# VHH binders against Acylphosphatase (acyP): the designs that were tried, part 19

Target 1, 93 residues: Acylphosphatase (acyP), of Lacticaseibacillus paracasei (q038c3)
Amino acid sequence: MVKLAKQIVVRGRVQGVGFRWATKMIADNLDISGTIENRSDGSVFIQAAGEPLNLAKFVAKVKAGPNPYANVSTYEEQPLEDVPNFRGFQVTG
Below, E stands for the ipSAE of ESMFold2; O stands for the ipSAE of OpenDDE; V2 stands for 0.75 times the mean of E and O plus 0.25 times the DockQ between their complexes.

## First folded at step 21 (VHH; framework vhh_7d4b_2)

Design p1 (from n1 with D99E; at its last look DockQ between E and O 0.90; V2 from the best seeds 0.67)
Fold by OpenDDE, look of step 21:
Structure p1 (fold): chain B 93 residues (1-93), chain A 121 residues (1-121)
Amino acid sequence: as target 1 above (93 residues)
Amino acid sequence: QVQLVESGGGVVQPGRSLRLSCAASGFTFSRYDMGWYRQAPGKQRELVASISDSGGYTNYADSVKGRFTISRDNSKNTMYLQMNSLKPEDTAVYYCAKELYTPEPGYSDYWGQGTQVTVSS
């Protein structure tokens, strides 16, 4: 039941390409909880929490692009120490 | 039930314009990216253009950049494709799509019935 959490910002062709919902599908399949939203600057902001191995898989898939149409040019992450009480994985914006 | 209904297709000469519309229902339109695909005879279906949920970001296939413009009106649950400077190679059935394809298990997108666009002299 050990969980890690990360805050992630991705840039590139990450909006208008089904990025958010594709990411949610990946998260759901890996039992990752958190949130994902589009930002006004064109980036996508993710908070993700789960078991370390699953979180690593999730991150790898996000980096690679959650679908064939995404193109992640920049990936930034930082530890999320104060993990919110996520209710599944939500597309919040 | 998700429904996507395309309209606006037709037969035009090269250089002319068409404007496609996609009327969406059965889901919260403004929460999803949308897109247009097309499939020409004997070819695979390909992405033509896509647009973010808010309409703030758009993407285009290289073959249509500068000629096609995708837009949406979330208040009308409608997406559009303005097609200018049409070429014979644009001839295809054009499909409205909710979200875009992903190979991940469990993901599904939705398509309309398609509208025929024919560009010929």
Scores: ipSAE 0.793, ipTM 0.900, lowest interface PAE 0.5, mean pLDDT 93
Fold by ESMFold2, look of step 21:
Structure p1 (fold): chain B 93 residues (1-93), chain A 121 residues (1-121)
Amino acid sequence: as target 1 above (93 residues)
Amino acid sequence: QVQLVESGGGVVQPGRSLRLSCAASGFTFSRYDMGWYRQAPGKQRELVASISDSGGYTNYADSVKGRFTISRDNSKNTMYLQMNSLKPEDTAVYYCAKELYTPEPGYSDYWGQGTQVTVSS
């Protein structure tokens, strides 16, 4: 019943290293819904929603780097007040 | 069916150059980060270079920085590796890869058959 949603921006070595697809695999395994996209400033933007414990696990894996090639130097999040009706976790850009 | 076909390898003397190509088919090439890996006999496969889906961001192993250049042409579904100032330590089978490896369960690696690069005098 209880779901949380977050907007996340990560920076660092996060584009060109397979970040988005590795993150999708983690999200799918944890039943996290949402979206992920590259931004033109080099950052990666994520919207993620799910049960609090699974969302916390997802965040921890993103912060640590979802694969060995990524390096997350900054991590920022904001809560989403309204939980969008995401259809799974999708790479959108 | 995903296919990756590497070409351009060969036997060369130290200091020479080679250009590798990776022809991709069976998926939307422009949506994926891509990488070049290499594996020397008895060693683990290692990432040499990677490039973002648009080509705007690249990454290199320290051992090849300044000597190797990765690029891609999304209109031709092809990725390249320009290898200059080759050294004997660059001897390996070179593979292109769709998506970079992750340690998470359920990850499925997509690799080509590889192209041999041998640098010896």
Scores: ipSAE 0.402, ipTM 0.719, lowest interface PAE 2.0, mean pLDDT 88
ESMFold2 (binder alone), look of step 21: mean pLDDT 82; pTM 0.829

Design p2 (from m5 with F101W; at its last look DockQ between E and O 0.79; V2 from the best seeds 0.71)
Fold by ESMFold2, look of step 21:
Structure p2 (fold): chain B 93 residues (1-93), chain A 121 residues (1-121)
Amino acid sequence: as target 1 above (93 residues)
Amino acid sequence: QVQLVESGGGVVQPGRSLRLSCAASGFTFSRYDMGWYRQAPGKQRELVASISDSGGYTNYADSVKGRFTISRDNSKNTMYLQMNSLKPEDTAVYYCAKDLWTPEPGYSDYWGQGTQVTVSS
C-alpha cells in the first residue's frame, strides 16, 4: 500500500467553528494520519498521510468545509517529502 | 464526565441586557472551540455564537451580530455571552456546547441543560 502525504494550509472562517475536531473525525473515518493545528495568523495547518484515494477524499471534505459552520476561502497544499511516523490523526494546537 | 452548566437567564424588557455564563468541567476546556446555541419553542436549535479555544476568533449568527458578544476565561473554565439590546425574538432556551455539531458519524453532542431567556413587555 503506497501512502502519500501533504502539508495543507486553509484560510477563511476556519478558527472558532469546530474545524479541527470535525477534520479529525473525517481523518479517523478515512484512516488518515497526521496533525492539525490553529496558527496565530488565523489559518489552520494540516499534515495528512494515507492511501491515495482516501487522501483525495479527505482533501475534498476539507475544501468543502468539514462541518456546516466552516468556510474555506483559500486552500494551499504541498507534498510532504519525508513522511513522519504519525500515530493516528491528532489535534496538536 | 463532561459537565456544562448555564446560568444568567431571566425575564427582561426589550432593549435590556443579560449576561450568560457556562461553567465547564470534565474535559480540558482550553483545547476546544465552544458555542452558544438557542432553541425557541417550535424551532430547531441554532448556533448563536462560537469562539476559538484561545478566544482569539469569534463568529456570530447574523441575527445577533453587533448586539451579542461571546467570550471565555480559560483560567476559570467559563464561557460567557453578553446579550445587549435584547429583542422579543431572542426569547429561547440558551445552551452552551463543547465544540460545534457536525454531521459526521461518531460525533457526540455535549450540551448543558440550558437557561431560559425571555424578552417581553
Scores: ipSAE 0.594, ipTM 0.803, lowest interface PAE 1.2, mean pLDDT 91
Fold by OpenDDE, look of step 21:
Structure p2 (fold): chain B 93 residues (1-93), chain A 121 residues (1-121)
Amino acid sequence: as target 1 above (93 residues)
Amino acid sequence: QVQLVESGGGVVQPGRSLRLSCAASGFTFSRYDMGWYRQAPGKQRELVASISDSGGYTNYADSVKGRFTISRDNSKNTMYLQMNSLKPEDTAVYYCAKDLWTPEPGYSDYWGQGTQVTVSS
C-alpha cells in the first residue's frame, strides 16, 4: 500500500503521436494513478502515483516512449509530496 | 462505435494535388491524436502524418515533408490531408487512424476503410 508519486515533464516528439493515451494504457496496466496532459509549449506533463516498483516500470516506459512514434528527448521529474486524490489515470488535456 | 470514413482519393498525374478527408464519429474527436497511414502494394503500412488533439503539433514522414499537410477541424470531427506535388511513389491506400499505436496487448487501433490514391502519368 506504500505509494510514491512523481511529477514528470517530457519533451521531444511527444505530441501528435498518441503519447497520452498510450501512456494511460501503460499506467492502467501497472495500476498507476494520475494525470497526463499536453502543454502549449509542446511538452507533456504527467503526475503519476503508485507502488514504487510499478512506478519505476512506468517511468522506464515513459522515458523509452510509450509507443514507437514517440521520441522523448528530455525527461524531467521531481517528487510529488502532496499527492492529489487521483481517480485512476486520466488524460486531462 | 468508432467510425472513420476516408474520402477524396482518386487518380491523378504526377505534380497534381489531392485532398483527403476523414470523417470521425463514435468518440470525442478532439481528445485524440489522429493520423494518416498508407499502404502501397507489396509494402508495409507506414505512418504518413499525424496531428495532435488540438492541431497544434504535426508530424510527417520524411518522404512527404514539404508536400503534405495534415490538419483537423474539431468542430466538424474531420481530419484532412492536403497532398501536393504528388509522386508515383505516393500511390497507396490511405487510411485514417485513431490511437496511432497501441503498445499493450488487447488494445487495437481504429482504422477506416481506406481511400485509394493513384499517381500515374
Scores: ipSAE 0.788, ipTM 0.897, lowest interface PAE 0.5, mean pLDDT 92
ESMFold2 (binder alone), look of step 21: mean pLDDT 82; pTM 0.838

Design p3 (from n1 with Y101R; at its last look DockQ between E and O 0.68; V2 from the best seeds 0.58)
Fold by OpenDDE, look of step 21:
Structure p3 (fold): chain B 93 residues (1-93), chain A 121 residues (1-121)
Amino acid sequence: as target 1 above (93 residues)
Amino acid sequence: QVQLVESGGGVVQPGRSLRLSCAASGFTFSRYDMGWYRQAPGKQRELVASISDSGGYTNYADSVKGRFTISRDNSKNTMYLQMNSLKPEDTAVYYCAKDLRTPEPGYSDYWGQGTQVTVSS
């Protein structure tokens, strides 16, 4: 099974809106593993790994906002070459 | 079992203040964003305010900006809504919420029983 991994930073109205747990629900439904955390600067930091097609779907949903309350104004991503050994998708902070 | 218990509602005149409280239990309170919803008679339930897990970030409906303040004390597993300059249109049942609701299948949120807020002269 081929997996890809990405590191993602999103900004906007992404904290205090249920962003993290909504993202986890999406990840779980798409068999995406990784982590998500709030950062002190108001951004959300995501590491995500999964099958390419599922990862693409995951990314699309994150960009669009994982729930109606989120508003993603900035989306940045880069590939993770060394994929950590994720234990499912975890809200780590 | 997740439990959310609202309190602090009542009947007040316009311009007065109320402070709602939500006592949470059955989950790690400090890990979740929380929010207040309200539902007026004949209207849809709407988000009033939300607050990040740490309390560092808050969001408000335009109709309550500048009047309402959401806060939380994670050491007490309690969320608050300070409601100032109350208006008749603020009359509603106010609900405490965990995991802000989405219309997407598979998403869930938790609600308390609600507390009635009535603003009338």
Scores: ipSAE 0.611, ipTM 0.841, lowest interface PAE 0.7, mean pLDDT 92
Fold by ESMFold2, look of step 21:
Structure p3 (fold): chain B 93 residues (1-93), chain A 121 residues (1-121)
Amino acid sequence: as target 1 above (93 residues)
Amino acid sequence: QVQLVESGGGVVQPGRSLRLSCAASGFTFSRYDMGWYRQAPGKQRELVASISDSGGYTNYADSVKGRFTISRDNSKNTMYLQMNSLKPEDTAVYYCAKDLRTPEPGYSDYWGQGTQVTVSS
């Protein structure tokens, strides 16, 4: 199997609305590994790795907002060249 | 094992204040966003206020903005809702919620039992 990895930053109504744990649920269902954390500037930072089709589905759900309370106004991503050896999908901060 | 216990509800006249508390146990409180929901008779539950894990970010329903204040004390595993200038429209059962989960089948572990707030003339 081939894994891709991405680094993602989202902004908007993304902190204090249950974003990280809703995103973890999506990641677990799609067998996506990685991490997610709140940043002090109000953004949410994600590292995500998985099979290309599942990673694309994960990205689409994050962009759409992983729950009804979230509003993603800005979405940025970069490929991660080296795929870290993540242990599942973890909320780290 | 997750337990959320609301307190502080009561019957008050319009214009008065109440302070609700939510005591949390059975999970690492400081890792989760928290919220207050309410449900009036014949209506669906609605999110009233929410607060980030650190307490640094809050969100309020338009109907309560400027009147209600959400806060948390992570050292005491407790969340609060200060409700000022209460209106009859605020009458509802108020629920403390872990991680802003909706009240669906199988989600009862994320909700408290509720505390009644009644605002009547």
Scores: ipSAE 0.479, ipTM 0.765, lowest interface PAE 1.7, mean pLDDT 89
ESMFold2 (binder alone), look of step 21: mean pLDDT 82; pTM 0.836

Design p4 (from n1 with S108M; at its last fold request DockQ between E and O 0.91; V2 from the best seeds 0.77)
Fold by OpenDDE, fold request of step 26:
Structure p4 (fold): chain B 93 residues (1-93), chain A 121 residues (1-121)
Amino acid sequence: as target 1 above (93 residues)
Amino acid sequence: QVQLVESGGGVVQPGRSLRLSCAASGFTFSRYDMGWYRQAPGKQRELVASISDSGGYTNYADSVKGRFTISRDNSKNTMYLQMNSLKPEDTAVYYCAKDLYTPEPGYMDYWGQGTQVTVSS
């Protein structure tokens, strides 16, 4: 099975809006593994790995906002080549 | 078992203040964003204010900006809503919420029984 991994940073109204746990719910439903955390600068940092099609769906949902309260103004991603041994999808901070 | 218990509601005249409290238990409070919803008679539930897990970021509905302040004390597992300059249109049942709504199947929000806030002259 082919898996891809991405490192993602989103900004906007992405904290205090249930962004992290909503994203986890999406990840779990799409069999995406990784981590998500709030950063002190107000951004959210995500590492995500999964099958290419599922990862694409995951990214699309993150960009759109994982729930109706989130507003993503900036989306940045880069390939994650050194993929950690993720234990499912976890909210780490 | 997640429990959220709201308190502090009541009947007040316009321009007065109320302070709502939400006592949380049954989960790691400090890991979750929290928020206040309200539902007025004949209206849909709406988000009033939300606060990040650490309290560093807050969000408010436009209708309450400048009048309401959301805060939390993670050491006490308690969230607050200071409501100043209350208006009749603020009349509603106010609900404390763990996390926020997601459209994904199988997810449900956790909220308390609600506390009634009535603003009338």
Scores: ipSAE 0.805, ipTM 0.904, lowest interface PAE 0.5, mean pLDDT 92
Fold by ESMFold2, look of step 24:
Structure p4 (fold): chain B 93 residues (1-93), chain A 121 residues (1-121)
Amino acid sequence: as target 1 above (93 residues)
Amino acid sequence: QVQLVESGGGVVQPGRSLRLSCAASGFTFSRYDMGWYRQAPGKQRELVASISDSGGYTNYADSVKGRFTISRDNSKNTMYLQMNSLKPEDTAVYYCAKDLYTPEPGYMDYWGQGTQVTVSS
């Protein structure tokens, strides 16, 4: 089974609301590897890789907001062809 | 071992101010969003305010907007809650939290023992 990878940018009420660690919890529960970081422009940047069905579930939860305090107003994604060898899902910034 | 110690609570008259502090240790404080929660008798614990790891983004419950100010000093591993214009409905035990609640399996609560705030008379 082929693993897929995506890079994702979300905006909205996504910083200061526990977004990154809530997203890591979701990723760990779905066996998604990758990284997540806050950007200085207020967005959150994600690289995520995993089995297609689990990655789709991960994306759905991110779009919906990973905890009660987050509000995702925009969501953008692109395929990630040159996938790094991620070790689990890590909060990097 | 994660340790969170709240202080600064007390009994005050309506309209007065208090400043709460949260001293943190046992983790890299600057890597986490932080929150103040409160719980009144017979009520569920609720998020009062939250602040990003850098301090650049803050969020407040509607009931405290304009009256409370959250801040942090990463060089001192300390978070603060300035509470102005206190009302009887602010009476609660106030807890600081490492990160914010998420409804996922495996989420662990990291809270202090809390500090009592009582607004009466």
Scores: ipSAE 0.754, ipTM 0.873, lowest interface PAE 0.8, mean pLDDT 93
ESMFold2, look of step 21: ipSAE 0.753; ipTM 0.874
ESMFold2 (binder alone), look of step 21: mean pLDDT 82; pTM 0.825
OpenDDE, look of step 21: ipSAE 0.793; ipTM 0.900
ESMFold2, look of step 22: ipSAE 0.730; ipTM 0.864
ESMFold2 (binder alone), look of step 22: mean pLDDT 82; pTM 0.832
OpenDDE, look of step 22: ipSAE 0.797; ipTM 0.902
ESMFold2 (binder alone), look of step 24: mean pLDDT 82; pTM 0.828
OpenDDE, look of step 24: ipSAE 0.794; ipTM 0.900
ESMFold2, look of step 25: ipSAE 0.422; ipTM 0.743
ESMFold2 (binder alone), look of step 25: mean pLDDT 81; pTM 0.829
OpenDDE, look of step 25: ipSAE 0.765; ipTM 0.890
ESMFold2, fold request of step 26: ipSAE 0.390, 0.642, 0.630; ipTM 0.733, 0.835, 0.829
ESMFold2 (binder alone), fold request of step 26: mean pLDDT 82, 81, 81; pTM 0.832, 0.830, 0.831
OpenDDE, fold request of step 26: ipSAE 0.796, 0.797; ipTM 0.901, 0.901

Design p5 (from n1 with A61E; at its last look DockQ between E and O 0.71; V2 from the best seeds 0.67)
Fold by OpenDDE, look of step 22:
Structure p5 (fold): chain B 93 residues (1-93), chain A 121 residues (1-121)
Amino acid sequence: as target 1 above (93 residues)
Amino acid sequence: QVQLVESGGGVVQPGRSLRLSCAASGFTFSRYDMGWYRQAPGKQRELVASISDSGGYTNYEDSVKGRFTISRDNSKNTMYLQMNSLKPEDTAVYYCAKDLYTPEPGYSDYWGQGTQVTVSS
């Protein structure tokens, strides 16, 4: 199966709102693997890999906010060429 | 199992202060964002304040900004809500909540039993 991978940075009201674990739930439901972590600058950093259609759904949900409490004001992504050997989707920080 | 136990509620006059505490157990406290909800009689439960896992970022409902302060001590597995300049409209049951990760119908946050806060002259 063809897999794509993205590196994502989101900003806004993305910390203190359950963003990370909500994102993990979405990832798990869409069979997306990767990592998510809070950064000291208030952003959230995501690496995500999966089938193209599922990854598109995942990205759409992240952009919209993974839960009603989040508010994403900035979304940035770039292709992740070297896909790490992810073990599911992990909250790493 | 996840346990959240609120304390510190009570009856106070307007303008007074209360400090709520939430003692958490059954999970790695420092890995999760936490929050306080409240529910007034006949009203929906609403998010009052939330705090990131490390405590570095906080969020507040507009009606409590400048009056309430959320904080946490990860070494004690405890979250706090300092409520100053209390108003009658702050009267509600206040609930401690684990990570606010309800993304879709069917998911639920973990809540404590709640602590009553009554502001009345």
Scores: ipSAE 0.830, ipTM 0.913, lowest interface PAE 0.5, mean pLDDT 93
Fold by ESMFold2, look of step 21:
Structure p5 (fold): chain B 93 residues (1-93), chain A 121 residues (1-121)
Amino acid sequence: as target 1 above (93 residues)
Amino acid sequence: QVQLVESGGGVVQPGRSLRLSCAASGFTFSRYDMGWYRQAPGKQRELVASISDSGGYTNYEDSVKGRFTISRDNSKNTMYLQMNSLKPEDTAVYYCAKDLYTPEPGYSDYWGQGTQVTVSS
């Protein structure tokens, strides 16, 4: 069936607040595959792929903050046309 | 498997300092954000300070900003909380936490045993 993929950059209170592992738990529960990493400029970079409805739920939870300590002030996304062969959802950096 | 051991608590007078340590084992320490929480009797556990996996980003509760400093040494698998200018309202059990609490199903909280800090005249 058809899967969508996105790359996502979030900024705000997103590093040092448990963002990456909370997001992995959300992704695993929604069968979203991909990766998540901290970037040196303070942003978090995500690649996410899954069924359109589940991906939309994933995006909504990321925008809302995946735990009580995170605050997402900016959210940017772009579609991924060539989806890497992800093994589940992994914290890579 | 995951083990977190807090130390450095004690009884001190207001205005004095304490340094808490959290020794971690059973996981790749450098891959996780870490936090210090505290709980006073009859109150909920609250986040005091948190620090990113690299140590480059820190966050503090408003009531401790400028007085407390969180740090970590990834080569020693240890996190610290330097507590200066202690006040009676800082009296609590302080807990080291692997990562930060999330309400998502399947998340497991990992806490140490706690160390008592008492600030009294």
Scores: ipSAE 0.567, ipTM 0.798, lowest interface PAE 1.3, mean pLDDT 90
ESMFold2 (binder alone), look of step 21: mean pLDDT 82; pTM 0.834
OpenDDE, look of step 21: ipSAE 0.824; ipTM 0.910
ESMFold2, look of step 22: ipSAE 0.484; ipTM 0.768
ESMFold2 (binder alone), look of step 22: mean pLDDT 82; pTM 0.831

Design p6 (from n1 with Y32W; at its last look DockQ between E and O 0.61; V2 from the best seeds 0.00; counts 0 for: pae E 2.2 > 2)
Fold by OpenDDE, look of step 21:
Structure p6 (fold): chain B 93 residues (1-93), chain A 121 residues (1-121)
Amino acid sequence: as target 1 above (93 residues)
Amino acid sequence: QVQLVESGGGVVQPGRSLRLSCAASGFTFSRWDMGWYRQAPGKQRELVASISDSGGYTNYADSVKGRFTISRDNSKNTMYLQMNSLKPEDTAVYYCAKDLYTPEPGYSDYWGQGTQVTVSS
């Protein structure tokens, strides 16, 4: 029942490549809750929460690219202390 | 039910242009990245171009960069592929795709029936 949460920003070839929905699929499979959205600057912004081991797996897959078309050149994360009341993992934009 | 219907294919000489269209229905078009694939006889299906949900970002295979332009009109639920300077090696069946492949279990791409593009002298 212990959960961690992270705020993540990725850059590279991360838009127009099915990144968001692929990430959601991964999140759903790992019981990760949160949100993912495209930003106007070309980055993808993620908030993710889950059990530590699952969150680590989620992060690893995001870093590697959630599908073969993605290419993550920059990965940034920070702890998310105030975890919103996520309703599953949502593609919000 | 997701439906993707390609159109605009045909037979053209090298150097000519074609414009493909993909009419989408059965899902919220504006929320999905879209793409064009192509498959030539005896070859693997390959990604040609992709476009973000809003259309703000596009990606192209190296073989078509500078010649092909992918675009979309979310108000019409339609995606386009402008193909200029066509070459014989562009000959293939072109497929419209909803989202793009992921190896994660349970994920599947949606495809149209395809439209034939033939470039020959």
Scores: ipSAE 0.642, ipTM 0.838, lowest interface PAE 0.7, mean pLDDT 92
Fold by ESMFold2, look of step 21:
Formats: sequence, C-alpha cells, structure tokens
Structure p6 (fold): chain B 93 residues (1-93), chain A 121 residues (1-121)
Amino acid sequence: as target 1 above (93 residues)
Amino acid sequence: QVQLVESGGGVVQPGRSLRLSCAASGFTFSRWDMGWYRQAPGKQRELVASISDSGGYTNYADSVKGRFTISRDNSKNTMYLQMNSLKPEDTAVYYCAKDLYTPEPGYSDYWGQGTQVTVSS
C-alpha cells in the first residue's frame, strides 16, 4: 500500500496538442492521483501519486508522449515526500 | 453533450481563400486545446492545425504552413481556420475537434460533422 509521489516538468511540443487530457486519461486508467497544468513558459507541470508500479507506467507513457501529437523533448522529476490529498487526477490549468 | 459545427466551406478556384469557423457548445471551450483535421476521399483523417486553450501556442502540418492560420475567440466559443493560397490538394472535408484525441470511428463527441472544401479549376 505504499504510494510514491513525484512532481514532473515536461517541455517540447506539449501545449496545444491535447497533452493534458491525454495524460489525465492515462492517469485515471492507472489510478494515479494528482494535477496537471500548462505553464506560461510553454512547459507542462504535473504532480502525480500512486502505487510504485503504476506510477512507473504513468511516467513511461508521459515521457513517450501521451498521444500522437505530443513530443516530449525534456523531462524532469523530483520526489514528493509529503503527498497532498489528491482527489483523482485533475486538470487545474 | 459536446457539439461542434463547422461552416465556411465551398468550391473555390486555386489561389483563393476560405475562412472556416467552428461553433462549440456543451463544454467549457476556453479550457480545451482545439484542432482542425481534414479527410480527402480514400485517405486517413489528418491533423491540419491545432491551438492551445489560451491561443498562445499553435501547430501546423508541413503541407499548410505559411498558408493556413488557426485562431480562436474564447468569448464567442469559436475557432477559425483562415485558408489562403488554396491548392487542389487541400480538397477535403474539414472537421473541428476538441482535445486532439482521435477516438475510434463512431465517436462523434470529439468531432463536428465537417464542411466540404473543394479546390478545382
């Protein structure tokens, strides 16, 4: 029952290509909770929490591009030790 | 229920312009990326242009770069495609789409009914 949490920043062709919705569908299917938002600098910021194996699958799909129109050129992550009490996976911006 | 209604198609000569509109309802338009697709007879539907929820980021297929311009007016729940210097190869049914997700055939909630553009002399 151990959950891991990460914050993630991706850059590339990630805004205007349906990235956030496609990522939410992946998260919901893998029971990943958290948030996703566009940043004004063109990046996408994600907070994601879930069981370790599912979180790893989620990360792999994000890095590969969650739909055919997205292209992730850089990927950065940091662990989150204090996991917020997310209710599902939400597009917040 | 998402509704997307395309308009502005027609028959035009090569080199002319058309402006397509997509009227959206049934969702919060300003929160969603949007796109224009086209499908010529016997070909797969292809993404022509896309635009971020704010309108700040746009993307174009190589075949239309420099000729087509996507835009949106969130106050009117409307997306546009300005199509300049039209060529016969632009002949297709043009569809607007919410969220650029490409569901299986029969998932009309993401697509409008389409508007025909025919470029011929």
Scores: ipSAE 0.370, ipTM 0.698, lowest interface PAE 2.2, mean pLDDT 88
ESMFold2 (binder alone), look of step 21: mean pLDDT 81; pTM 0.825

## First folded at step 22 (VHH; framework vhh_7d4b_2)

Design r1 (from p5 with S108M; at its last look DockQ between E and O 0.67; V2 from the best seeds 0.00; counts 0 for: grease 25.3 > 24.2)
Fold by ESMFold2, look of step 22:
Structure r1 (fold): chain B 93 residues (1-93), chain A 121 residues (1-121)
Amino acid sequence: as target 1 above (93 residues)
Amino acid sequence: QVQLVESGGGVVQPGRSLRLSCAASGFTFSRYDMGWYRQAPGKQRELVASISDSGGYTNYEDSVKGRFTISRDNSKNTMYLQMNSLKPEDTAVYYCAKDLYTPEPGYMDYWGQGTQVTVSS
């Protein structure tokens, strides 16, 4: 099976609004592995890997805001060349 | 078992202050964003304020900005809502919540029992 991986940074109303755990629920439902953490500059950093179609669905949901309290004003992504062997999707910080 | 216990409500005159507390247990408090919600009679429950897991980022509804302050003490597993310049429209039952997005609707351990705040002359 072919997996793609992305590194994602989102900014906006993304910390203190339940973003990380809502995103984990979406990732678990789409069989996306990776990590999510708050950064000290107010952004949220995500590493996500999975089947191409499911990863695209995951990205769309993150861009739209994973819950009603989040507002994503800036979305940046780049491919991960070396796909880590993630164990599920984890909130790491 | 997740437990959330609100306290500090009461009946006060307009312009007065109250400080609400939320004592949390049964989960790793410091890993979760937390929020205060309120529900007035005949209205939907609404988010009043929220705070990041570290306490470094806060968000407020427009109607309470500058009057209410959310805070937390992770060493005591407690969240607070300082409510200044109270108005009659702040009358509601106030609830604390673990994480702003509940993953299992209907599970009681995501909400406290609530504490009544009544602002009247």
Scores: ipSAE 0.514, ipTM 0.788, lowest interface PAE 1.5, mean pLDDT 89
Fold by OpenDDE, look of step 22:
Structure r1 (fold): chain B 93 residues (1-93), chain A 121 residues (1-121)
Amino acid sequence: as target 1 above (93 residues)
Amino acid sequence: QVQLVESGGGVVQPGRSLRLSCAASGFTFSRYDMGWYRQAPGKQRELVASISDSGGYTNYEDSVKGRFTISRDNSKNTMYLQMNSLKPEDTAVYYCAKDLYTPEPGYMDYWGQGTQVTVSS
């Protein structure tokens, strides 16, 4: 199966709103593997890998906000060429 | 066995203060954002304030900004809500929440039994 991977940084109201665990739930439902963590600058950092169509759905949900309390003002992504061996989707920080 | 136990509610006059506490157990407290909901009679439950896992970021609904302060002590597995300048419209049952919202069907949010806050002259 063909997999794609992305590195994502989001900003806005993305901490203290259940963003990380909501994102994990979405990732688990879409068979997306990777990691998500809060950064000290208030952003959230995501690495995500999966089937192209599922990854696209995942990205769309992240951009929209994984729950009603999130508000994503900035979305940045880049290809992740060297895909790590992710153990499912983990909240790492 | 997630447990959230609220305390500190009561009956106060307008302009007074209350401090709510939430004692958490059964999960790694420091890994989760936490929040306070409230539900007034005949109204939907609403998120009042939330705080990030480390406590570095807080969020408030507009109606409580400048009056309420959410905080947490991860060493004590406890979250707090300092409520100043209370108004009658703050009257509600206040709930401590581990999961602020589950975006997908089949998941369950966790909150306590709630503590009653009544503001009346």
Scores: ipSAE 0.813, ipTM 0.905, lowest interface PAE 0.5, mean pLDDT 93
ESMFold2 (binder alone), look of step 22: mean pLDDT 82; pTM 0.828

